# Designs tried in a protein design chat: miniprotein binders against a7ua95r516to809. Part 19

Target 1, 294 residues: a7ua95r516to809
Amino acid sequence: ASLSLLSISDLVPDLQFIFFWMSNAIEILYFIQQKSPAYMQTIELMDDKAGSKESLLSATISANEEAMTILEEVIMYTFQQCVYYITKTLYVVLPGLLDCNPFGTEPSSEQCRRAAGVCVCAVCVMPEAVRRVVSVFQTTSDLLQQYQVHSEIQSQMFAYLFFFTNVSLFNQLIDKGPARGWFQRSRVLQIQASVKILLDWAKGAGHNHLAQKFFAKFCSTVTILASPPQQLSQMSWKALCAEHPSLKPVQLHRILTQYQLMAELGPLPIWQPSSEDEAYIYRTVDLLESFENH

## First folded at step 10 (miniprotein)

Design fh8
Fold by OpenDDE base, look of step 11:
Structure fh8 (fold): chain B 294 residues (1-294), chain A 83 residues (1-83)
Amino acid sequence: as target 1 above (294 residues)
Amino acid sequence: DPKEEVEAMLRAAERLLEEARKALEEGDFERAILLAEQAIWLIMRAMYEAEKYGTDPEVDLKLYEIEFKADQILERAEEELKK
């Protein structure tokens, strides 16, 4: 099947198998870690019949170390396979998030309609493009819960998935945004709302801290681009650097340059990089985020 | 009129913001969060609608100020729920 046709639902059977083995390997590893000291102590308390005690202790230590090593390899392998399959599905659905309009539909929730007249909250209306992204994360969450995967491994998986999502969205916005009109303020507001729906889901799923941390760069970019020209034109380079520490100087400079072009602003001296940052704004290699070193 | 609609949304968001502030002062942090989030969503929509007809700079700044204040209430209420 072409990568374009792969839904998360199509991968569920394979993912279930991988999650089953990952969970079992974790459980066995913890069992060995918890019981190994007690076994060693029991052997140490045995009567030394003709030097057999030291041999048995050494053999038991070696067997436990080997078993633990194998289990750790299984856990790492299964984790990597899960991430690989899930990120492939994200790769397919994430571009749709940048093109969706969450404001095009009326709120479905009567409660929100009564309270605010017009609500675009995640409960009222989730655009199809956002729903596809959320479905990948929700399916992942459901599988992790179904197989009772240890909470630390769950957190690591979501951390990576959010990282991958942020890098993907950020790179697409910076690279393709000018050509696709994603720097137009109306489009930026759509993107901001779409990402907020995703972040609200992450909050509801108990991943608020991870989402805020790993989406910081994309959120900062969207926040700057959504800012009124009257407000942003009053902010100095130093102020913007301080408010958006997740952005590298080259990234901030690129964003401001594209904003200036889009808003038809003349050169703004207050947006000039500091002497310290001036050398860094030309590091085009640092413009796009890397998927490596996470 | 799109302008009248944006102004109506602005007034509604201001009301939600004030209610959120009161809830925060009363120690009803869950309600404060809900109201602040509603205000933010309404402001985001108002900003989007305003861009369609040409945003009045004064209205745009006012929308931004309300969003900022709502975010502050949201942050404070969330911090209090974690204690």
Scores: ipSAE 0.729, ipTM 0.912, lowest interface PAE 0.6, mean pLDDT 89
Fold by ESMFold2, look of step 11:
Structure fh8 (fold): chain B 294 residues (1-294), chain A 83 residues (1-83)
Amino acid sequence: as target 1 above (294 residues)
Amino acid sequence: DPKEEVEAMLRAAERLLEEARKALEEGDFERAILLAEQAIWLIMRAMYEAEKYGTDPEVDLKLYEIEFKADQILERAEEELKK
């Protein structure tokens, strides 16, 4: 019951109010920045008979500094409030992405025969769990555009939302994956497809660069887990580190341990950490990611 | 027959990959992207079906290689459109 209030649609009125003030603060800040140099030059050209020029310059500097400080604080506060509301919604819906099946139970042969010239819907259907996540991103995008929020702020917002999504999915997979069976390759392939739907949304929305950057850790994890055993067994630890720089040694070691277990490649480790990385693979404090930016 | 289903998807993905490569060479980058994306989705489904119902490692590696090549065509076409 309490979770039903966390739908992004139910939060739209609050978000509209916050975006309104954020957008206005940005516009006013931009106006002050454009007009301040010209106004200061006008003051410098004044005839200073009674010292009024120096007093006006001092008052103008003080007013500009105060106004810009207040506006920057409003922008920061409204941004943080938007992120707070949106990520509360994401936190609720993201775990379902790891449990859904984008390939469904439909007979695959008919869809496959028509796939050569058809859209993604011919080979998969968007699961409800994926649709919920896309809805959060799309609603956010629509609100940012509705209030004409500056493009740099829009990019910062989606950078954080993608960062949050990556951390949430990665931590859930690492922490709960063994108990939930999420390291089985068939499950990993389903997760990979679900994530590709999100990545395709991000590309179509103009955020491809941000998604590529901030989903890297989770995508690398899924890429490794989806790899054929014959291919992955041929790769050295050093090669895997070079191919997946987003993964810390302890994270890569854990992923490979789970991969070896699920692919039934025996108990003796196939991948040996380099001497440099050996000290890091047991640092369990570094295993999960922090939701706080660094 | 699950093996025939996977092999049919593999052959369809190979055709899409070939068409995507030709579109890339002809400078039709939007078509190259569309065809490469279709190949990628078909391969992802084929990998899932192959894993779930069993297939030999040669098919598994072939699917992997086609997906890799389709990804490369996507990257090249998208870079060209940015120009």
Scores: ipSAE 0.756, ipTM 0.925, lowest interface PAE 0.7, mean pLDDT 84

## First folded at step 11 (miniprotein)

Design bf1
Fold by OpenDDE base, fold request of step 13:
Formats: C-alpha cells, sequence, structure tokens
Structure bf1 (fold): chain B 294 residues (1-294), chain A 81 residues (1-81)
C-alpha cells in the first residue's frame, strides 16, 4: 500500500541535497586533479632550508592521494544513494509498463509543467504508465543538469538506471508473463509500443546508445514475441541466436517454448538448439538476470 | 535557518587530518561562511558556520559514513543561528 504512493516528485526534496553534495565532491576532486601538478611544482621550487624537499613532497603527494580517495568515496556514496532512491521509484512504476495499453485514448490527467494550457508534447500524449516511467528518468536528467553534474557521472547513472529497468522488465516478463497473459500477441504488441515510446524518449534525451545497449535483452524478447508465427517459424535456432546475441541460450529457449505454447504450435525442429547449446538450455540459474552484474 | 556545526574527529592523526581537510573543502564549496580546523593532541575539531540546516544534516550523514568506513570516531554538535 505505502509503496504505491511513492512518486519521484516526493523524493526530489531529499534527492536535491544528495545531488548537491555529489556535484560538489566531483568538482573538488576535479580541481585537485588538475592543480596537483602545479602544487608539486611550487613545492619543488621552495628552498630546501626547512627540511628535505623530498620528504615534504612525498608527504604532500600522499595526503592529496588520500584526500582524493576520500572524495571518491563521497562521490560513490552519494551516487549510490541517488540510485537507491530513484530505483525504488522505478520499481513501483515499471510493472505498469507491462500492463499498459498505449493504443488507448486515455486522456493524460497530468499536464506538462511547461505549458499553461493543454500541452501536446510527446510526454503529454504518452500513456500514463509510460509517462510515469519517463517522469523518473526526466526528473533524474533535470536534477543532473540543475546541479551541473559531470557528464561521465550522468552517463554512469543512466547506464545503471537503464540496466535496472531492463533487468526488472525482463525478469518480470519471463517469470510472470505466461501467467499474466503478457505473451499473448495483442499484449506483446502493446508492450512493444510502450517500449518504443520509452526508447524514443531516450533518443530525444541524448541517451540513444545507452538505451539500445542496456535494453537489448528486453527488446530482443519483445521482438521475438511480437513476431508473426509465419515469420518466426521460418527462423532457425542459429539465426535467432545471431539476431539476438544478448539472449543466453536458456533465455531464448524459454522464450521460444512459451511462444510455442501460446501460439499452439507443435514442436518445431528448426528451433532445436545446436549440440553446442544443448547443455546450456537447462541452466535455469542463468534464466533470470541478476541485479548484481552491474 | 543557518547553523554552526562543530565536528570532532578522533583517530589516527593522518586519517583524521585528511578527513578534516575533505570536510573543509566540502563545506567551503557548499558556500559555508566560515570553516575552522583545529588540530590538538590527536583530535581534530572542525567548525562550520553558515550552512543551511538541511545541507548540514546531510553533510553529517556523509561524515558518519566516512567515519564508519575509516574506523574513526566522530562526534558533532549543531547550533542554530
Amino acid sequence: as target 1 above (294 residues)
Amino acid sequence: SKVRITIEVEGPPEIAEILAQVIRWLAEEAGAEEVEVRVEDGRVTITITGLSKRMAKYLLKIIKYLAEKYGVKVTYEIEEL
């Protein structure tokens, strides 16, 4: 009950301080890294009268390295805290994406904050379930820009968020999909359309490459499931492996088996795993993705 | 409201001093009005003046995390100005 009420907007007041300290720590670290050579030169130019220059230089280098290490820890800590709160919000809204009908004309109840009137922007015309997911990413982007967080850290954050999203959606689809009817063709097409909207947003936000990379497994799964039986039944196991390299053999086998059951297809010899892959299709431990691999 | 924070760090001098320096930098970058660092008898005292209460509270959370990680003892007092 309580988790369903958590929106990203409710977390912004707390997140802003985390982003603030993260950004400050990054700036300090960057400053030290750039000025370190100049400080060393100034020490080298000092008269050796008050002790061994070498000892002072060594001590200063060591102190700076340790300080930089501590700053890195601050950055890592604040980064992890940001990701923790943002992923909690994603966890709440992501299941709605799988149940979403993007072809429904549900009027968006929430207006774009940028428009004084009815906004027809790409976000405002999104289905509510998709918009909620996009809102998490957009809010993250806005915070990163507001606090001028270094581009590398921005990329790392989006990489992780996309990774998390892919793992969550993939695992839910594989585990619960058959029971929830998400493997039905009509539902698959809805999921495919919803994912496309999300990917289009990511492209517009400048994260196209990251989105394509980290959503590959989920997108491949949806693409296979969305394929017409006439088309998919003509594709060999090897061809499917080659077209969907992000899928492990056990994952592809599971998808095809569930597709076969859903489409009421008899056993298809063309989908028989190769002798090389036959041992791997039974590795159920590799079926679901792990959140720990990132 | 603005606050004055007094932080005491007890531990190995090298770690305590470096931690104090990092805290100083963080506070200065955050726009603290005054940051004082005193080193006496292996104890480092950091006094930060002029941060908002909420900014200061989160800084203390960071400091606590670092203290636990590096095995130093940190105590603090907050005064509202």
Scores: ipSAE 0.736, ipTM 0.928, lowest interface PAE 0.6, mean pLDDT 90
Fold by ESMFold2, fold request of step 13:
Structure bf1 (fold): chain B 294 residues (1-294), chain A 81 residues (1-81)
Amino acid sequence: as target 1 above (294 residues)
Amino acid sequence: SKVRITIEVEGPPEIAEILAQVIRWLAEEAGAEEVEVRVEDGRVTITITGLSKRMAKYLLKIIKYLAEKYGVKVTYEIEEL
């Protein structure tokens, strides 16, 4: 219960110092890298100590390379610490995204009335649960900007945060979805709308390509679940695998099983796994994703 | 809440001196008011004056990580000014 109350704002007072030291180390590393060629050019123009010159060049390069390696290690360590604290918060707030209603609750709301004729409630509001996730991403972006972190490092950090978000949402949906009713069509459409808000944030923040790449598994899952039965029932197992390469056979099988229950469909021959995949649809160890190695 | 940190690095002289150089760079770029490095027979002492207590806390965490990574022994003392 106390885990659901964690906020990124509670961590910022200490997190900002970790960001500071990371940025500090990056600035020093880039300064040294810029000066190394100039120093070597100056040494190469010296011709008063031929033997000493070559020994000096070797020693200078070795010492400089060792110092830069240590700086790279500082950057890696501080980066990992930043990600650790941010993902602790993200882990707590992400499950709520699956339980919220972005369409609003009252038919009399101005947003619902103006959207009449598109869907039951076509306009989206930002539920508190989605706002909490966006706040984590926005606070991270603000800290990276405040400390002027190099854009490549910023991209690496958001790549990992989006990867983490994808794994967390997918695992929660697969593991807890049946008990929570998250596979019901109305819930799937609400989840789809909530994820759209996150994707819109990522696009506006300049991270659209990262979000497209790293949300693929969860987005594929939601796309399948949101598909009308008359469209999905026309797609074979092989066609679904081709359309959704991010899904493992056991994962696709589980998603289709839940879809059949939700849509009250009997077994469909067209969804029989290929011979190659048939052995893998029961590998429960492959059902949930790992947070490691990406 | 400014502090003085005294850090002693004990280990192979080449590694200890390179670590001390990196720590000096980090502290100077961070705006430390004074950084002193003394090198004596395989022991390197770094004194950093003028960082805030919380800034110093996280610098020391980095130094402890580097000590473990590079196989050197680090001891330190924090004095509030």
Scores: ipSAE 0.786, ipTM 0.950, lowest interface PAE 0.6, mean pLDDT 83
Fold by ESMFold2, look of step 11:
Structure bf1 (fold): chain B 294 residues (1-294), chain A 81 residues (1-81)
Amino acid sequence: as target 1 above (294 residues)
Amino acid sequence: SKVRITIEVEGPPEIAEILAQVIRWLAEEAGAEEVEVRVEDGRVTITITGLSKRMAKYLLKIIKYLAEKYGVKVTYEIEEL
């Protein structure tokens, strides 16, 4: 048996039916929500005793509320199933972003990529590792549009996917970065360029706000690692915390101390936490992000 | 290929009937050719005709989830047409 990569294309035939049932349930829920006030109005027009009318109205309201609750459960379940399948494929392709070299060896390719907000030549292509991640996001976007899923649910779907992406990339960078050489300046600049391509896709797809929100932690980490060590050594702990509010004290401290070591600036800590933060830099349970935050 | 699903819901009548109503709505909106709901002696039977096998597969996954969530017992049979 050979190893096989899980791809989004292998899941589309099943995933489209899950999206179908989610969209189906959303349409029904919307219809019932719009009809409930009108149904109560027709009951109020009935010429009957207040007790009989009150009893019928109470039973009708209760039945509709239970049905709407069940539909909300259907929507939640199908949504979670979509996220589950999509994130499994995303988990397989995300590590490639950290090993990717997005820069071409040909100067014209680099200039074409950098100079154009819209690529005007066919030689400028997205790196394979980035393309695999974008393919997952684009396929998800296409399915959501195909089934005309309500825009609020579409935003919530991408919020989960961007959250998952940030957690996966951040955790791998923190956990494996020193051993993989990802803290080296040339490598972090390559990572930064690859992530910028992904963020540009998110912006063009109408998800800029979500991408800025959910990638903040990973992007802050890369920004720190892209900074010259001498520049960072001149900044106080308080200034670094203020510049990178998305990073927990333990995370910021770990990134700085590991970067200091990789830059061969010696083992003595340069950055000392404030008294308020000192207790938190030892909370190793807070070092890695949880996939369950949603 | 199209299938017929026969679903039996066993549990409190109030819950079973509301679940059956929701399942009916889902199937009808999905374009089922026929949906029949029968209530006899505390059991609710739902028969859905004309969904594709794949559509039915995922509807049944939803129904099994709901059964577990709401504490009712669901059994089903699938016939290919």
Scores: ipSAE 0.765, ipTM 0.946, lowest interface PAE 0.6, mean pLDDT 82
Fold by OpenDDE base, fold request of step 13:
Structure bf1 (fold): chain B 294 residues (1-294), chain A 81 residues (1-81)
Amino acid sequence: as target 1 above (294 residues)
Amino acid sequence: SKVRITIEVEGPPEIAEILAQVIRWLAEEAGAEEVEVRVEDGRVTITITGLSKRMAKYLLKIIKYLAEKYGVKVTYEIEEL
């Protein structure tokens, strides 16, 4: 199937086994970690027949440590595989979020498979492009819950997925935004509304803190671009830096420059970078976010 | 369908035995009906019975990954029950 046609639903049959084994490995690791002290105590309580106790203890400790290391590798591997497949699906659906008109009357074409009949859940009433993104996260959440994956691993997975989403959306917006018209006020407002729906879902799903943290750059960018020219033109570079600390100087400068061009404002001295930031605004290597920094 | 998988691990005994133990635990936790581990002259044979074909296949994928990582040779056979 073309990557363009890949849905999260198509991956569920395979993902379920990855999640299964990941969860099992976590449970085993946890079990070993908890029992290890008791087992050592049991060995310590055994009669010291001919110095074999110390050797047995040492061998047991070493074997358990090695086993735990292998289990950790299984967990990391399965985690990585989950993230790989889920992010592939996100990669496909995320561009649609930038092109989405959430104010349109187009009904969601897909309903929750779990509901008999018409589902009116928050996901089903979303604009299709937003729903597709949310469905990836919801499916991930459902799988994590279904297999009772440890909360820390759940948080790590969502952290990464939100990170990936932010990087993807931010980079697309910065790189392609001007050419695609995504910097136009009307389009920005659509993007802002779409992102709000996503953030509202994340909040409802219990991931508000993670979403706020990891979407900060994209949200800041959208917020700036959504600002009326009359309002934004009154904000100094320093004020904008302070209000949007997630943005690097080069990123903020790029956003403001493109905003200026789009809004036909001409040069705005008030947006002139500080002397401290002036050296950084030309660091084009820092303009786009890296996927490797997580 | 349920399967029987036989896994042979060749490598340093210390690594092979620990890997076998981990595989045993994974299989048992997965609800395998039977898990047998045999150690003979640095070769470890693990026989797992009762996993679904799909579960077993993914376990084998994990085992293959581990084998590559730890530099041990793994061979396997799958029999449908």
Scores: ipSAE 0.709, ipTM 0.918, lowest interface PAE 0.7, mean pLDDT 90
Fold by ESMFold2, fold request of step 13:
Structure bf1 (fold): chain B 294 residues (1-294), chain A 81 residues (1-81)
Amino acid sequence: as target 1 above (294 residues)
Amino acid sequence: SKVRITIEVEGPPEIAEILAQVIRWLAEEAGAEEVEVRVEDGRVTITITGLSKRMAKYLLKIIKYLAEKYGVKVTYEIEEL
């Protein structure tokens, strides 16, 4: 398939075969691993010929280990190929989450509006930008189920996809947020609502623990930014660090700085970093997350 | 459409034979109608019959990756049935 195909649905005709070979290799590896103890027991029960039994056992173990290593490499390669194509799609669609307005979409259902009365504008809806991201996750889930990929590998794939999503959203918010107006409170509340839709999808798909772990940094950021000034201004630096351990000191400092600007607050003494953290709030190398160092 | 792939592996015999065994396992588990492995004069020839064209395409990508990883030379022919 061509990398010019940006929609996940356009990639499925080719992607499905990569999923097939990954699942195929996993099944073979699992079978060999179960067989290996029985085969070694069979060798152990052979005649006690000096040297011959030890030589056969050594050669058999080495050959099986090399074959299993090659199968593991096939699994790693196919997994990497799946993730490569899927994250290419995510990279294109994720920025839209920061710009969309789940509260201001056109009313999409007369029944939904009538059921909620005239206050339907407060009800979260799934804007197209969020739908595109959910579609990537859902299509991935469907392919993993279709090819009966072992649950551990499914978890590893979603762990990486959630990690990728978190890094992409966090880095764009920190890097582009001032210029794009994403730190305005109304915008933060819109972002929070959009992320909640993703978290609800992850929970319904059985990946709640992974989402909680791998979205933690971005969710903490949005939670802080969405907090009312009366509540946030009563939380010390120490309390904020304890409540949001996923945030590095430089990251928390930057988030609070943007919060102060948008809430028109001057520096607050309660937000002064602890003595141990003060040197770290200026480490710009730690500000953005790496896609390769999770 | 179904195809027959003939794969030639040239390299250290120990590595080539283990690669061929793994390729055989992959093809058999995938439901290939026939898989033959021949060892001749430092070459290992694998013939896989009955995979779909798309299935074979991605198997060949895996084989090319393994060839580069393990330092063996791989050539192949594809025949439509």
Scores: ipSAE 0.782, ipTM 0.949, lowest interface PAE 0.6, mean pLDDT 83

Design bf1
Fold by OpenDDE base, fold request of step 13:
Structure bf1 (fold): chain B 294 residues (1-294), chain A 81 residues (1-81)
Amino acid sequence: as target 1 above (294 residues)
Amino acid sequence: SKVRITIEVEGPPEIAEILAQVIRWLAEEAGAEEVEVRVEDGRVTITITGLSKRMAKYLLKIIKYLAEKYGVKVTYEIEEL
């Protein structure tokens, strides 16, 4: 009950402090890393009173390494906390993306705060369900920029968020798709359009490579399901494996089996798994993606 | 509102002192008005003045996390200014 009402906007007041402390810890770590060599040189230039210099140097190095380790822990902790809260918000809004009709005239209820009047920006013209997902990513981006978080940390955060999104959407589609009619051609085309909007946003935000990498499984699944029966029925198992290398044999087999049922196709010998893959199509443990693989 | 937080760290002196130094740096970078570190009889006391209540509370969460990780005992008091 309480999670369904949680918006990213409600989390911003808490997230801002996490981002603040994360950024501060990164800046301090960077500062220490830069000054450490100069400090060591200063100790090396001091008058060598009876072995005290070597001991002081060793003690200073050790203390600095320990301090850096603690700072790294602060960065990791704050990073994990950010991801935890953001992924909770994603968990709430992602199911709406699969149910979204992007071709419908749903008025965007929230005006872009930047525009005096009707905003025609790419976000404001998005379907509400897509906009909610994009809003989570955009808010994350805005916070990262506001607190001037290092680019590597930004990349890692988006990598994880895209990974999480892909796993969530893929697993939902595979598990619940048949029962919810998400494998129907009309619904698949809606999903494909919604994902395209998200990918276009990611491209515009400078995360094109990350989005392509981490959404590969979900995109491949949607691409197969969106294919016309006449076209897909001409593709062999080997050809499909080659075109969709992100899919495991068990995943591809499941998708094709469900497609066959949905399209009312008879048995298709051309989709028969190779002798090499035949043992793998029964590995049901590999069917759904794990959140732990990142 | 601004707060004064007093943090006491009990543990191995080497760990306690390094932790105190890191806390000091974090507080200074955050724009604390005053940061004092006192070492007495194996106890390290850190007094931070001038942070907002919300910033200070989150810093204390970080400190608690670190204390649990490194096996040191941390106690704290918050005073509103």
Scores: ipSAE 0.716, ipTM 0.921, lowest interface PAE 0.7, mean pLDDT 90

